# Ledger of designs, part 10: VHH binders against q86w26r167to484

Target 1, 318 residues: q86w26r167to484
Amino acid sequence: SLVVLQGSAGTGKTTLARKMVLDWATGTLYPGRFDYVFYVSCKEVVLLLESKLEQLLFWCCGDNQAPVTEILRQPERLLFILDGFDELQRPFEEKLKKRGLSPKESLLHLLIRRHTLPTCSLLITTRPLALRNLEPLLKQARHVHILGFSEEERARYFSSYFTDEKQADRAFDIVQKNDILYKACQVPGICWVVCSWLQGQMERGKVVLETPRNSTDIFMAYVSTFLPPDDDGGCSELSRHRVLRSLCSLAAEGIQHQRFLFEEAELRKHNLDGPRLAAFLSSNDYQLGLAIKKFYSFRHISFQDFFHAMSYLVKEDQ

## First folded at step 1 (VHH)

Design e8 (framework vhh_7ubx_2)
Fold by ESMFold2-Fast, scan of step 1:
Structure e8 (fold): chain B 318 residues (1-318), chain A 120 residues (1-120)
Amino acid sequence: as target 1 above (318 residues)
Amino acid sequence: QVQLVESGGGLVQPGGSLRLSCAASGFTFSSYEMTWVRQAPGKGPEWIATIYSGGSTMRDDSTKGRFTISRDNAKNTLYLQMTSLKPEDTALYYCAKEGYFDWLGEYDYRGPGTQVTVSS
């Protein structure tokens, strides 16, 4: 059977998916039922050498000599976790015909349609916005909603985020007094944004006097904290505006072309300095054939959505 | 000796409410994920909801908004609050240890169950 785990951006779908892999590996989840559990990040599928099942298995194992024949001996003992179906990427150059999907994305479609390895177990995580693209691929699926953090888990998250207990208590007190922030922190990704913002304020000796009223205000507070006009390195208000415009352009290009991983060269095209933007962008090194290549992504998918939305406002201001 | 004992079932009218309880003993309740599963006559087991040790929940779409899973670690008790009950909710309800949302329909441990009948 195939399970679709759906929830809004940042509801802990990826965290849960990775915890399932860990719990299986330690023998606490599905003991004796799967020989292999493969975690597949949908945004990384574009990095495969070929649109073959063997290449996907090599990628998941981190080993180009993984024993494909042995792994595929009993397909009913395999679990694939396809994390972030809504983040499936399209190739930059659209020389593929009208379908627009890379052959690598079509491999996941064949798995989901049950045309390849029809007896394997599948867990797919996605944001609801991608369900219209996913539903035509499904023959029979169980749908599960993730609700995010309980009130107790929100408290625990704040305690674990801050190494200083006094800072954790102050941050959580601020959030509890604001219904909008408290409810928003039910979403683990938003909880991370809020904690990062508050830690940044506290580390810079700033007093939190005014709290956000909505999601846009939450992201604006984060931007103002980590990209202020007087930031280290001599960032002026003009420089700040240019960086914001560039982030908006990168986000817009990503949304338009269904891309979530960006090469260093693409950041340079947008006049962005990746290391200086660690508050907004994360990086990973990937082994692609014989080369190691660095890719950047927005720290939270909601940042890409936010900057994309801001791109219209920034264009109007000019 | 691991024991799970469900209670709180019974006969209710459509639109009614019931609160099911599962009393756990013989293991460190707070360390395990707990699940509610139901089985209607002539059908296979259907997963309802899982609650993790930290309190996070996952719920099946078909009952979302009507059923709420919760736990009291101090009392070693799992709960299922059911509202707006429908005839199709008629089933034997089980609690299970380490259930997650098991799409294979298999659970590591299951109690004897409590019968819920929704009839006019």
Scores: ipSAE 0.000, ipTM 0.267, lowest interface PAE 15.8, mean pLDDT 75

Design e9 (framework vhh_7ocj_1)
Fold by ESMFold2-Fast, scan of step 1:
Structure e9 (fold): chain B 318 residues (1-318), chain A 119 residues (1-119)
Amino acid sequence: as target 1 above (318 residues)
Amino acid sequence: QVQLVESGGGLVQAGGSLRLSCAASGSIFSIYDMGWYRQAPGKQRELVAAITYGGSTRYGDFVKGRFTISRGNAKNTVYLQMNSLSVEDTAVYYCAAYDELWGYEYDYWGQGTQVTVSS
């Protein structure tokens, strides 16, 4: 089967796609239906226009010794999630010019056209404007349109998030008075971040006088609530920067390797320890075959995206 | 197209310092591993320093402790800070962008910048 998830920027397409991978890995989604689920970020896989299927599988498995023959034995038990098809249109022009190549059918285009692994399942996310470039590649696809939260759904989310009705009412009032925040809460992930930030402020007895102007300000407000800076820029400012750099490093490695679940050893590798991490990371026990193992994840998938984006700015301050 | 433009080379006295810059234009700079190579007359090209997009570094044995490679992703630029220069460091220095994903090798090279160290 082939499903296209379409929606405007900020409708939660990437968050939904990543959650599907996590839910499959934990046995919650498609139990017993797929042997492998591959998440492919179209923004990150610039060589797929020139690559063989074997190379894509090596990339998805994180090493060049992946059992390609075993993986391909039952192609009907494979799911590829192609996230951000709209990113493919221009980024590879430089690569093609370097090699003296004309635009050709990429491996991803061959997968979408069902010329490669015709029995595998595909899930594709894209912005609507890019659909005109995707449509010629599709033979038969089921389309799903992601609209985000309606105004009523946003109100219900705030009521469900806060167990205290007075806190819920105050938080929603603050958000409704700010057009930018209110519109941003159409994205479920941003809605969670905003609610968490407001809850943190209210629990600390703070009055919310200034509200964020954009998504970066929203995440920064959350960070400032749970990793507050010193007014004078003392030792706590340096400790804050260290924790932020470590979170950025973990997020970048997770994005690079398509990992959203981290073992304790990986947190130690990035110097992540201590009670402050509870605001950013959660832990759960997962049953993998006969074993139970503890994994950590960012409390929301959007945090991993945010810290990954911040990783470039933090490294350049060095 | 991926174009690499080096700058900062020149004449310097032994014990001095130079900073080389390499600007990459029109490419997805942040996913490329970057490196500096050098070639003296009559010798083979050798690795001086390399940096991944994640910031991990590797150095040639003869420059460890003296040279530092760094990366400015917002400016699509890689830098080589050269301290305690000796006459043996005299060479043409080349910037390279290296992309090895899934066993494929793609390399881009600049035109080079001359570094001359006088005694």
Scores: ipSAE 0.000, ipTM 0.085, lowest interface PAE 23.9, mean pLDDT 70

Design f1 (framework vhh_8cml_1)
Fold by ESMFold2-Fast, scan of step 1:
Structure f1 (fold): chain B 318 residues (1-318), chain A 124 residues (1-124)
Amino acid sequence: as target 1 above (318 residues)
Amino acid sequence: EVQLVESGGGLVQPGGSLRLSCAASGRTFSSYDMGWFRQAPGQEREFVALISWSGGSTDYSDSAKGRFTISRDNAKNTVYLQMNSLKPEDTGVYFCAAELYPDWLEYESGYDYWGQGTQVTVSS
């Protein structure tokens, strides 16, 4: 099956696509339907457009020894997520001068045309402007359009997020009274961060007197709530800063290598203790042959994006 | 959380009409997309109609287009299916379903809550 997820920049397409990978990996999404789910960032794999299928699979697995023959044994049990199709296109002006089809088709175009692995499943994310370039490649696709949350959809999200009616009403009231927070909640990922932060504040009996004024402050409010300095008098601010740097480094490494699952050894290399960072990281045990291994992931993909962005600011600190 | 109860089913002659109702309990009803599905004896459950949480968009199966109309009243926590020009092929148990988040690949697999169903029989 082939699904096209379309929406303007910032509408949560990438966050949703990446969450699907994590939910599949943890067994909560499509259990038993797919043996492998491959996330492909169209922007980052542009250099692989002329490469063979084997190279794409090695890239997605982060491992040149990936068992390609075994993976391809049942193509109907594979899902490819092609994130950001609009990143593949040439500048609009060049396209106006071209007629017909390109003489050289990229591997991703062959997948979309169903010429390569015709029985696999595809999820493609794109901005609406690129649909005219994507439509000629498609055969029987289901389209989903994400506009970002309307005012009514934001109200819907708050009502569904909280199990307690009074908490939902309180949280939404706080957000409605702050134009910046209210507008920011048009982005589903930010809406989740805001709801999670407010739930944490309310569950800990704290009153919300001041609210964030920009997107960075929204994420920092969450970080400050779940990663506070120790009550001990011993340089706890320095320890907190080190943990933040380590989370930023882990997030950057994950973005660079298209990895969303991290082994415990990788966390240790960054001086991170997974169980102590449950507000930011979740863990699941996987059986790999005869061995059982624990993998960690960011609780929400928006955290990985946030910490990656922060890595530039932290590096400039000295 | 939501609980769904269907009503309005019955026996009608071909060409007749029925209006099905699905009553939901819980404050979060207006947060859910709602759908109607049906299942005939010995057949697989199939999609009939869908309405968004706001009522702003609807979708229908090919067999339902032009004959059935889905609507909702969020103030009454109720979804309706108006069925006109009924055919013997429309016979089956009709189920109401609530979906918190649409399934990108399939209509059915994303639904969190289901009613027990109401029987519709179209026979002379």
Scores: ipSAE 0.000, ipTM 0.146, lowest interface PAE 16.4, mean pLDDT 71

Design f2 (framework vhh_vobarilizumab_d1)
Fold by ESMFold2-Fast, scan of step 1:
Structure f2 (fold): chain B 318 residues (1-318), chain A 121 residues (1-121)
Amino acid sequence: as target 1 above (318 residues)
Amino acid sequence: EVQLVESGGGLVQPGGSLRLSCAASGFTFSSYDMAWYRQAPGKGRELVAGIYSGGSTSYADSVKGRFTISRDNAKNTLYLQMNSLRPEDTAVYYCARDYPEWLYDSGFDYWGQGTLVTVSS
């Protein structure tokens, strides 16, 4: 069977996908149905050494000695979770910018088109706009829309985010009294941004008198939390603008070349180093053959999109 | 303040053509993926065509070969050229901002006022 999970940026698709793997492993999800469940991060597919099914299985298992022949004996008992299809090169965009699909991306297309392992089960996560690129590859699929947090889930998130119950109650009360902000917290990524901002305000002893009224205000509030104005004697306005400009440049380069993983050298090229980046970028170590290499990515794709959009505004300040 | 204003709808004979325009303001138009959606009487909204910030396009099977989506970043305007119109194309057509999806009030959740297209003899 093939199931497509679609949802906007920040709706927790990757968190859901990872939780599904964990729940399967503990016997909670799909008991007795699958012998193997493979989590495939689409943005990481470019790091494969070869465009072969065996190499993909070695990558997923973290073990070059994985028993491929045994694993493939009953393909109907395999589940592949293809997380973030929108983070692969889009077939349509290749007509404008590239010669054609890379062999590594073609491997996933063969799985989706059911040419490879036609009886296996597939679960694909994607953003809605990229669904148009996915549809031509699908023979038959069940579509599910991810709506984000319910009202109960938002309340639980606030309780879990704050260590102090009084702070949690105050933060949730502030958010509930602002319809725009409350609705925005239906998106888990936005909920995290809002909680981070409120925690920063409370830690600085600020009384929250005005709240963000749109998505741009919410993200700017988050940015201000981790790149505060010179009022605190921390960073100067020039230093703050320099870091923001560098993040915008990195994001623009990534979008223009459809890259979501960045090497340390690229961060250095954009003058991006230091502890403040941890708020916007995450890092992971990947084994490429015999070498271990560190790559960075925006904590979620919506940050890259936001900084890319801002890149057109800050370049004009020269 | 983000605004999308559609125009160009009207009454047209079967087999005729119409060009819809969407004037965008309040954001950096060139950075966003854009789309056209439609809603026929008594039916849900459906995606008609999309255009990525990079210029690549995507179409619903029902309109492929007949409709062309395009954009003019210098004029902050999105277009939908509709050829060989059929009675079943009768709908209110909406302009939508689909990218970046980091903006929860944009994308397929953000709609212009809509422009009515009626295909009738």
Scores: ipSAE 0.000, ipTM 0.158, lowest interface PAE 15.0, mean pLDDT 73

Design f3 (framework vhh_7ocj_1)
Fold by ESMFold2-Fast, scan of step 1:
Structure f3 (fold): chain B 318 residues (1-318), chain A 121 residues (1-121)
Amino acid sequence: as target 1 above (318 residues)
Amino acid sequence: QVQLVESGGGLVQAGGSLRLSCAASGFTFSDYAMGWYRQAPGKQRELVAAITSGGYTRYGDFVKGRFTISRGNAKNTVYLQMNSLSVEDTAVYYCAADEYGYWESGDYDYWGQGTQVTVSS
């Protein structure tokens, strides 16, 4: 079977997908139905040594000695969770061929089209906008929409984000007094941005007097808090304008070419210091064969979208 | 219908300068990476310079510091400014466009017809 979970950026699709894996492992979801459940982060698929099913299984198992033949014995007992189809990027240059530009040549596209392991079950998460790209690959699928946070879930999120209960209560009180912020926090990813901004303001001893009026203002408030115009706020080696322009260029290049993972060398070419920009970029070390390689990504896909939109307001050669 | 039309090639003396232009049509120029490649007789096609949709540039080692690639999105044109030319720069220069052209890949989606650049000693 094939199920598509759809929802706007930050609506908890990844959290739900991860919970499904845990619930299956504990026997509460699909009891006795599947022998293996594989979680596949679509933005990480480009890191496979070869675009082959065997390499994907090694990656998912965290073991290059995984028993591929045994795993594939009964394909109808396999479930693949393809998380973040909208973040699926094309292979790096050394693996590119003219025919490899076709969606049909992607391993994940072959799985979705049912050309590879046609009897396995698939669960795909994606943003609704990417459905136009996904629909041509599907023959028959069940669609499920992920709703945002309830009012009770927003309160619980603030409590879980802050380590101190009094800080959580203060932050939530500020949000509740602003109708725009309160409604925006129905989107879990916006909750994270709002909580991060408020935590930054409170930790810097700043009084929150002016509150955002829309989603753009929310992101701009975050940027202003963690990328201040002076060198004191943890960006002492880079000016605000220069760093902002570089982040916008990185985001624009990524979105225009469907890339969401960036090598350390790529950040250096944009004069970006990843560790000093932890408020905007996260990193992970990946073991590729015998080598360990570091990749960066925007902390939330909404940040990449935001900086891409801002790229049209930043003049080059200025 | 996609078209790439190169211009600006010709004969030039060693140490001279030349500017190549490539006019593009039939696609959203600002979304595409653009590149300049060259091919001398009996040699493989090689990257001279590339520029992404976001303005990030890449250069072949043999032209770094001498050549500059730039783009004019309003005019749907990519340029190659060639300074301090040497006899070894003699080749047919090709304009290329690729939707996913981050790198110096020879697998660009679209190619121009090429323009001859000859550098005499």
Scores: ipSAE 0.000, ipTM 0.103, lowest interface PAE 21.7, mean pLDDT 74

Design f4 (framework vhh_7ubx_2)
Fold by ESMFold2-Fast, scan of step 1:
Structure f4 (fold): chain B 318 residues (1-318), chain A 121 residues (1-121)
Amino acid sequence: as target 1 above (318 residues)
Amino acid sequence: QVQLVESGGGLVQPGGSLRLSCAASGFTFSDYWMTWVRQAPGKGPEWIATISSGGDTMRDDSTKGRFTISRDNAKNTLYLQMTSLKPEDTALYYCARYDSGYEYPEYFDYRGPGTQVTVSS
């Protein structure tokens, strides 16, 4: 069977997909139904050296000696979770004219079209905008819309985010006192941004008088908290604007060229220090052949979208 | 151009009182929320109180009952009345114009140069 989980950026699709893997592993979900469940991050699949099923299985298992023959013995007992179809690498315009997909995209497309392992089960997460690209590949699928956090889930999220119970209570109280922000926190990604912002404010010993009133205000508050003007003589708001402009440039280039992973050299090209921008960028080390390379990505796809949108406004200001 | 100029600071003995003033110019004062922030030697900025354009006030619990924020829109002036001063109140006190729902200096449009308050025998 094939199920498509759809929802706006930050609605908990990845969290739900990962929880399904965990619940399967503990015997709670689909007991006795699957022998193997494979989690595939679509933004990371671009790093595969070869677009072969065997290589994908080695990647998912983290082991180049995975028993491929045993795994493929009963394909109907396999589940592939394709997380973030909207983040899958897209071919350049020239390749589209030749009707060619990248080798890595071709493998996932063959799985979705049921050409490769036609009896396996698939779970695909995506933003609604990418459905136009996904739907032509589907022959029969069940669609599920992801709804945001309940009130109880929001309270639990704040409690689990903060290690200090008093900080958790204070942060949740601030959010609850503002109906607009409380409703906005129904979106898990917004909960993460809000909790990160409030944690930053509390770590700096600051009191929050008013909360942001919309998504742009929330992201601006986060940026202002983690990129404040430097108090050291002469490096002030202009320094912050320079870093902000560089993040906008990186995001715009990524969207324009359909990339969501960036090499350290690309960050340096934009005058960005990845480790010092941990509030906005995450990194992972990948073994590509005999070399280990570090790649960066925006911590949430919403950040890349936000900075991309802001890139037009920043250009207009100059 | 927007300008904020604080005055009224000085040396006082513990238990004393001071009234700080902030003269605003270059904008329609009555349309903006205004705030007082202090910075003690070697420490970060600490929010004291905010007053809305309508006169509603918000105050930090540590100074509640001792400090009162007020405004005179006809004179474009913000005030902070301080009573029962303690050595811990020693700081540079800033007047700031409230920016988009944030009280912190890095989120303010403008802040003044500050007026020094020293509480010592």
Scores: ipSAE 0.000, ipTM 0.088, lowest interface PAE 22.9, mean pLDDT 72

Design g1 (framework vhh_vobarilizumab_d1)
Fold by ESMFold2-Fast, scan of step 1:
Structure g1 (fold): chain B 318 residues (1-318), chain A 121 residues (1-121)
Amino acid sequence: as target 1 above (318 residues)
Amino acid sequence: EVQLVESGGGLVQPGGSLRLSCAASGFTFSSYAMAWYRQAPGKGRELVAGIYSGGSTSYADSVKGRFTISRDNAKNTLYLQMNSLRPEDTAVYYCARGEYFGDWLSYFDYWGQGTLVTVSS
């Protein structure tokens, strides 16, 4: 079977997909149905050593000795979770469309089109905008929309996010007293941003000047907390405005080229210090053949979207 | 050239009152959020009070009910009215200008030279 999970950025599609893997492994979900469940991050698929099915399996298993022949004996007992299909597609470019997709991207398209392993089960997560590109690949699919947190789920999220019960209570009190912010928190990704922002404020002992009114204000509050103004006076190498402009530039280039993993050299090109920007960027070390290479990504895709949108508002003259 | 000049600091007895002023120049004052920060000897800077261009205000818990921040856009001046002063309020007080990004978000990257407030008997 083929199921497409749709939802706006930050609606918990990735969290749900990962929870499904955990629930399968513990026997709670699809008991006895699948022998193997493979989680495939579409933004990371570009890092595959080869454009072959066996290399995808090695990647998913974290083991280049995985028994590919045995795994593929019963394809109907395999589930592939393709997370973030919208992060796979290149921006519209006639030349690239005529030349076709990269071999690694083509492998996933062959799986979706049911040309490779036609009896396996597929779960695909995507933002709605990418459906136009996904639908021509589908023969028959069940569509599920992710709507976000109920009011009870928001309360539980805040309680589970904070280890300190007093911090959890304070954070939730602030949010529930603001109707607009409380409603925005039905999006799980926004709950994470809000909780991270409030935790940062509490750890720094800072006063919140105003509660955010919309998702843009929420991201800006997060930026204000984790990228505070430079207190060293007139000669700032890391002035807040310059760093913000650099993050916007990085995000814009990423969106333009549908690139979501950035090398350290690319960060340096934008005058960004990855380790010092851990609030906005995460890093992982990948072994590519004989080399270990560090890649950065925005901690949540919504940050990349936010900074890309902000790139239209940030100007050299201010 | 953005310039912020604080005045009104001095020595005052516990329980007394003091009003700080900040004269702003080099920018359109009415378009920016403004704030008062303080730094006690051996401590980091603490946000005391903030006021947005629209007039909304926020205060640190330690000063709420005792301090009042206000602005006079016609005079390009920010004020901090300080009542019921305590020895713990002893600090250098700094006026700060906020940069605006979208609705109601500001960050503060310009500070004045500061004015010393000493509360002792």
Scores: ipSAE 0.000, ipTM 0.113, lowest interface PAE 20.4, mean pLDDT 73

Design g2 (framework vhh_8cml_1)
Fold by ESMFold2-Fast, scan of step 1:
Structure g2 (fold): chain B 318 residues (1-318), chain A 123 residues (1-123)
Amino acid sequence: as target 1 above (318 residues)
Amino acid sequence: EVQLVESGGGLVQPGGSLRLSCAASGRTFSSYAMGWFRQAPGQEREFVALISWSGGSTDYSDSAKGRFTISRDNAKNTVYLQMNSLKPEDTGVYFCAAGLEWFDSSLYEYDYWGQGTQVTVSS
């Protein structure tokens, strides 16, 4: 069977997908149905040494000695969770041509089209924007939509985010009186961004005199909170404006080349210090053969979209 | 993308008033916070006033509070600084600046700067 789990960025699709793997492993989900459940991060597929099923299985098992032939004996007892189809990276065209492989022949496309392992079960998570690319690959898929936080869940989130009850009440009151902010907080990732911004304002002793009118303003408020004006801490060499320009440049390069994972060398090229930018960038260590390599990604995919859009506003003549 | 041109400077007596204007060229003016800075002879450049992208939030230096008012007209791509009760210490070149962040007050966060307009307060 094939199930597509759809939802806006930050709606908990990845959390749900990972919980399903855990629940299967502990025997509480699909007991006796599957022999193997493989979690595949679509943004990480580009890191495979070869676009072969065997390499994908070695990657998922963390073991180049995984018994591929045994695993594949009963494909109907396999579940693949393809997380973040909208983040499926297109490799550099030159590298792809050298391998003689087209994007249409990518391993994940073959799995989704049911050309490879046609009897296995698939769960695919994606943002709605990628459905136009995904739908032509699908046969008889069941679609499930994640809507994000209910009104009750939003209230509960604010109460749990703030340790001080009065701050929680004030923050929620501000958000509830603004229809755009209130609806935006239906997305858990946006809810976190909004709460972080309001906490920063309250810690500075500032009264919130103006509220964001759109998603760009929400992300701008977040950036201002985590890269505040600091003449001593940031100094002129590492000014907020320089860091913002660099983040915009990185995001623009990522969108242009359909990349969502960045090497440390790419961050250095843009004068970015990954560990210092934990508010915007997350890192993971990946085992590529016998070597461990660190990759960075924007903490939320919406940040990459935001900084890319912002790159048009901060472009200078020099 | 934004070019800034200041006007409205001049010579005024202590206790007088001036209104400075800053005209912006470009399609993204309404997305920027706008600030005024000044530099007196022999002194460092200092912050004077800031207005958020929508005009709903303002911030002022201690020397400007109660005397100066910053405002903007997004339809005209213009920001204004109304200066009242001027003192000799207010003498200097006044610069208009555009910054992406709507509550910034830092000198180093501004992307675009004008050429400046001279304000002289003297009897």
Scores: ipSAE 0.000, ipTM 0.127, lowest interface PAE 20.7, mean pLDDT 74

